# Ledger of designs, part 3: VH-VL binders against Small ribosomal subunit protein mS42

Target 1, 220 residues: Small ribosomal subunit protein mS42, of Schizosaccharomyces pombe (o74379)
Amino acid sequence: MSFQQRFARALDVGYKNFLSKDAVRNIFAYDNHLRGLVQKECKIHQTPYRVPSDLMVQSASDPARANLFNYSSQLVNHDFFFSGLISPERPSADADLGAINLKPGIDASFGSFGELKSQMVDVGNSVFGDGWLWLVYSPEKSLFSLLCTYNASNAFLWGTGFPKFRTNAIVPLLCVNLWQYAYLDDYGLNGKKMYITKWWDMINWTVVNNRFQATRIESL

## First folded at step 4 (VH-VL; framework fv_lacutamab)

Design p11 (from e8 with heavy chain T59D)
Fold by ESMFold2-Fast, scan of step 4:
Formats: C-alpha cells, structure tokens, sequence
Structure p11 (fold): chain C 220 residues (1-220), chain A 121 residues (1-121), chain B 107 residues (1-107)
C-alpha cells in the first residue's frame, strides 16, 4: 500500500488533540513533493527508482548523492513517525499493552516511563533548528537511550558507519518529527514542548514493542 | 456501555481460598491492562498488582506475592483474583480496575463495583 | 516505594466554598498523578489524570495542578454531591501508591 493509502484516515480526520487534519494534509503534501524530488534525483544519478529505504542506504555516505539521501531519508522518517502513532479511528486499540512489556527495559534505562517522557520533552524542546528525536535500543549494552538527529538524518544509519569506528549499533524504536513544518501550524514556533507532550499521548506502544521484540529475535 | 462487573460477596473461614471474578464488557478486553486494588473496612486504597490482558503476565506488589494470583479467561473477557490460605487481615473489598488506554499515565478510568471478602471463624 | 502524603485527612466546608486538597510524593513523579472520588458504598471514580487533565464527564469545578513532588486538587465551588473521600495516586513507578485519603463533608 502507498504511504497515503496506509494513513488515509489521518488525512480525513487528523489526530485528535495532537495534529489537525490541515497539518496532516500539509505534511503529506510535502511527503508527495519529496517523492517527486527522489524521482528527479534517481534520473540525475542514473539510478532505478527503489523504495525510499533502499535509496537511503545506497546513497548514504556519498556526497554526490546528498540530495537523494536527504529526500529518501526524510520519506523513511515520515513513515516511521506515522507508523508509531495510534490510528485516529481507534483510540481504544491495544496501543498501550506494549508499554507493559517494555517497562522492565525502560525502568532499567530511564527509571520509569514518567522519566522517559520528561527527558523526551526536555531533550526534544532543546533541539535547535530542524531534526528528529529517537528512542533507540542498543543490543550490545542492553540499554534504551535517546538520540537526536538533525535535518534529514536518521537513527537507522547511526550504527552503519565505518566498521572500525562503529562498535555499538543501535536500533530505532520510536521517533518524533521536530521539523517546523510538523508543528508550526498547530503549535507555533515556541510550541515544541506542547507538541511533544501531545505526541506522547499518541504513541502506539504495541508498535514500539513489536520493533523491540524484532531486535531480540535477530539477536538469536 | 463500558463496564466491569464483579462476582458477589464471599464469606470464608481462615485457611480457605477465594476466587473473585471481574467480567469486562463494552470494550476490547485485551487492549487494557487490569489492576486489582484492595480496601480494608474503613481504610484507604491499596494497589495489589496488575496483569497484562494480552500476554497474561502478572506483576504483584511485594506485600501480595505468594498467596495472591491473577489469571484471565479471554474467551469470556474475565479477569480473576485468587487468594489462598485466607487470613482475617484479608477481609476487604477487592476492586478490579482497568488502566486508561494511555497505560503510561496509569490512571484507572473504569472500576468494578467491588467484591466484599470477609474472613472469619 | 514512593510514599504519598495527603492533607488534610478531613475537612468540613460550606456549599460554594473553594476546597483544596494536597498530595506530596516522597520523590518527583513528573505529573504521573491521578485524583479519585469515592462515595460510600461505591467504587472510586477518576476525576483527574496526568496531574491536571480533567476526565471526560467530570464537572469543570474540579481541577488539578502541581509538578515535581507537590500536587493539589481544587474544587472551585463545593456542591452537596461532592461529599466523598478523595484519593491521589502516583503511577510514576510500581508499586502504584495511593494517598491516605481526604474526607470532605459539608458543615
């Protein structure tokens, strides 16, 4: 299913108390614009169109393909962000049960879910300019932590640098979009704290838990 | 529409066991965690523990480990609290309560009516 | 375990009065606090969650405030139907703990 088809209900109704339908529509219009830019970059670099995640990986660390990387990475980040939210049509879905399964790890890493929320709000609000805030997991350390990436950078590639210097791979579990186009319309320039606080209420913890459990299966 | 209905009052002798039921209706049972709370006569509220209704994994407060056991029958949307080797100090009203759909806040938005368990000889 | 100290344990006020009940946690609970109302023979009823969010269907005369370790429930204009015992509860860390309760009566 296309990105727009997968999130059609959000386009129709928005996310109550979090993102207006106009804000969602503006984000999706930008997403569509980025897909056009990806197609243009693929032609320039004589690269067949692939799903954005493949293009992101292929263009990583290549200065000549910086635009292709930025556009495809942002598309991947959009998908990850929206996929982590509770469906606007089913606020009573099983979204919170994943939090119970994550609790021991969150308690060990942050002390509590309350402390995680406080840290995400404060860290996210401190981001200067545009970027993304991630909850990530390190299998090597058995530790959850927070990571900020700037512009179109992402947590998927944080551990994929030159192997000699990249000894602690991380796995992204959750992110929040901290670009101005995500929060400006509903929250204003000084509204990042409220935006992140409202975003917290929309997290689909079952999705987060499924992402976490996938890392454990792969660790076998 | 959304409600939790508990089983009727129980009168037991010391050393007996009791099993209290809590039947959910009006929502998807496995989408909300179920908590158990005790209230002794004339006293305040005390959290016993909770159970993940999807996985069946319980978590008990330290004072309630051993004799108190949570279980589920998801086919009939029912949670159970079993207390073994009953003592007079177990005399209380036992409530089931669901977490809000925002488990991260841990607030209980729907409560059962309570089951009075009296332990006397 | 996080201890919740609730005060006062008892208060008597007149209809129309502003009533405040306070709850102090033994450590910061980052607004993971709920307030409940319990009338005789009934289960507790959620009034406020996340320290300041009013539960759907609860009259707007009820409000919550506070942060860190200190929290307050306010009833802006006490009504006869508000006679009850009120409890705070922290959900920052398990085991979840309740305050000792505040019995509100009309004089």
Amino acid sequence: as target 1 above (220 residues)
Amino acid sequence: QIQLVQSGSELKKPGASVKVSCKASGYTFTSYAMNWVRQAPGQGLEWIGWINTNTGNPDYAEDFKGRFVFSLDTSVSTAYLQISSLKAEDTAVYFCARDTYRYSYGAFDIWGQGTTVTVSS
Amino acid sequence: DIQMTQSPSFLSASVGDRVTITCRASQSISSYLAWYQQKPGQPPKLLIYAASSLQSGVPDRFSGSGSGTDYTLTISSLQAEDVAVYYCQQSYSTPYTFGGGTKVEIK
Scores: ipSAE 0.006, ipTM 0.524, lowest interface PAE 9.3, mean pLDDT 86

Design p6 (from e8 with heavy chain Y105W)
Fold by ESMFold2-Fast, scan of step 4:
Structure p6 (fold): chain C 220 residues (1-220), chain A 121 residues (1-121), chain B 107 residues (1-107)
Amino acid sequence: as target 1 above (220 residues)
Amino acid sequence: QIQLVQSGSELKKPGASVKVSCKASGYTFTSYAMNWVRQAPGQGLEWIGWINTNTGNPTYAEDFKGRFVFSLDTSVSTAYLQISSLKAEDTAVYFCARDTYRYSWGAFDIWGQGTTVTVSS
Amino acid sequence: DIQMTQSPSFLSASVGDRVTITCRASQSISSYLAWYQQKPGQPPKLLIYAASSLQSGVPDRFSGSGSGTDYTLTISSLQAEDVAVYYCQQSYSTPYTFGGGTKVEIK
């Protein structure tokens, strides 16, 4: 199933109260452009086409494949961003149930969900240029924290499962796309604060909790 | 026939609570954000906050945090504003208003008729 | 918070006159500005959204203009039914804020 097929409803109707269908279509047009660039890089390097996450991992430590890394990383970041949003098909109260399970950890790390929201808005608004804001979890420290990455960089390289980067063992749980192509259509050039504020209300906390619970099982 | 119909006027004593309803009809309730706006007698408009009708998540203006609570009953396309520990300064007309956030980005195209809440001993 | 300063607070004009109401934001709001008309005993009615877009069903004598921090609502030929209080509103950032209102009366 293609990326566009998995999120076909968002292409059709957008995300209510957050992102117009035109904005979603523009982001997906860019996603499709990146897939063409990945295909081109795979031909240049005589590499079989694989899912973007595999290509990202394979190219991460090879300077000769920097383009393949950048393009595949951005595709992984797109998927992670959209997968963390409440589906436009049906609103569900269950999307907020994950927040209940996360509350003790969020309270310990940030003081409250309200404080986390305020910090994400402020930190995200302060990102200079294009990038991504991540909520991450450190199993060793039992700590949730925020991480900014720039351009096509990501939090996955810092997580468990990437032995080269395990000294910074963190697991990404949630991200927001802070590239101009994500918010320009609906929020304008100076609209990052409003964009992040509206994005917060679209977070599928059940997905975030499932990602968090997976780290607890895998840390055994 | 797109409309928002609010509950009737209320006369309350200080310290009481009130719950104002706003029933939507003629459109898909969960596709539009619901805002609440207050107008004190002879005064202008004050934004209280909004609720995401898709998720149920509210956002309040700072001055209205604590005693003001938004809620929804999506099965009957109704939004609610509850005010606890009523004070005389809460006397106002309370409006619900939808926005088409995706197109108007915060402009309110459909308004309820308003609910007058009077707090008096 | 973004402060919205509206002027004048009151104006009296004759039928057929060109009326201009101004609204100034304390910072740039990137055309996230709406104009409303409120008649006594009625809820506000949306006239203009996105600074210059006319709401469906609103007479074409109403127009909006401006950018950045400075915006104007113009009624090209004032009619008797236009007697009302007019409000601007920014939706660039929360909390959303309204101007103080402009009461328009027929002389």
Scores: ipSAE 0.000, ipTM 0.496, lowest interface PAE 12.7, mean pLDDT 85

Design p8 (from e8 with heavy chain Y101R)
Fold by ESMFold2-Fast, scan of step 4:
Structure p8 (fold): chain C 220 residues (1-220), chain A 121 residues (1-121), chain B 107 residues (1-107)
Amino acid sequence: as target 1 above (220 residues)
Amino acid sequence: QIQLVQSGSELKKPGASVKVSCKASGYTFTSYAMNWVRQAPGQGLEWIGWINTNTGNPTYAEDFKGRFVFSLDTSVSTAYLQISSLKAEDTAVYFCARDTRRYSYGAFDIWGQGTTVTVSS
Amino acid sequence: DIQMTQSPSFLSASVGDRVTITCRASQSISSYLAWYQQKPGQPPKLLIYAASSLQSGVPDRFSGSGSGTDYTLTISSLQAEDVAVYYCQQSYSTPYTFGGGTKVEIK
């Protein structure tokens, strides 16, 4: 199923109180543009067309394919961002965080979900230029932390077990898109704080919880 | 049933101290920040500060630093506001208020009923 | 500190009227704005958070709008039970600050 097909409802109606229909359409148009750029880079470098995650991994260590890496990494980041959001329709009043297995670790690392939110808002708002803010987990340290990556960089390669990137093993659980194209239309130049605040309300904590549980199976 | 229940009214002399309690029920106490808000007779609302209920770290508005002290007893899900060296201008209703679940700070969805503190000689 | 100027300080309207209350911040607060309703002898009740999000259990005749420095609370069809003082509040930066309040009465 294509990216647009998986998120067709968001493209149709936007995310009420978070991203307007026009903002979602603009982001998806950019996503589609990046896919065209990926195809061109694959042809230039005689690289078989694969899913973006495979292309990202294949190109990560090759400076000659920096464009292919950047474009494919951004596509992977888009997918991770949108797959971490709840339905575009307003969540019900009964929609809890869904973070039942995540909560003890978040409490230990940040103090509370409220403190995590406060830190993500403040850290994200302090990012200069374009990038991504990640909630990551270190199985080795049993610690949650925040990580900023810039431009099209990502948390997947940092600590994924690939020898080239094994400085500290981390697993990404959640991210927010801090590129200007994500928030400028709906929030303005000075609206990044509120964008992150409203993004928080759209987090699918069940998905985040499941991503965390997968790390525990791997660590066993 | 989510509630914040505050202690009863207090009548104090200038120079005395008062300790107002705010007991939470119906939710996980340590998952929400607790705010304190003052309302002088016939006046509007003034934010005093907040306390992180998990770490115990307080933040005070500048005008309330020194005499106003926040504390917690997490074993009974209770927050406290202590005011020392009471002055006549401290006469007010004091409210505790919880941040809404969807925001770590600044929108208060559950409020205590208020504690009236009267300072007179 | 961010100053919140609320207007009008008082209004009198008839049941069924559309009522608007305005709140202006001394600097941009990026929609970190809440609206509260306070009835005599009661604590404030949250109506709107993040400038435009309706709190659960609040009637849909209440709505919020605005951005930057200028925000509005609207009651689309005033009811007798809406007699109260209304406050705006910014949470963009500490100290959090409230508007001076708007007293709404039925004429």
Scores: ipSAE 0.000, ipTM 0.442, lowest interface PAE 15.7, mean pLDDT 84

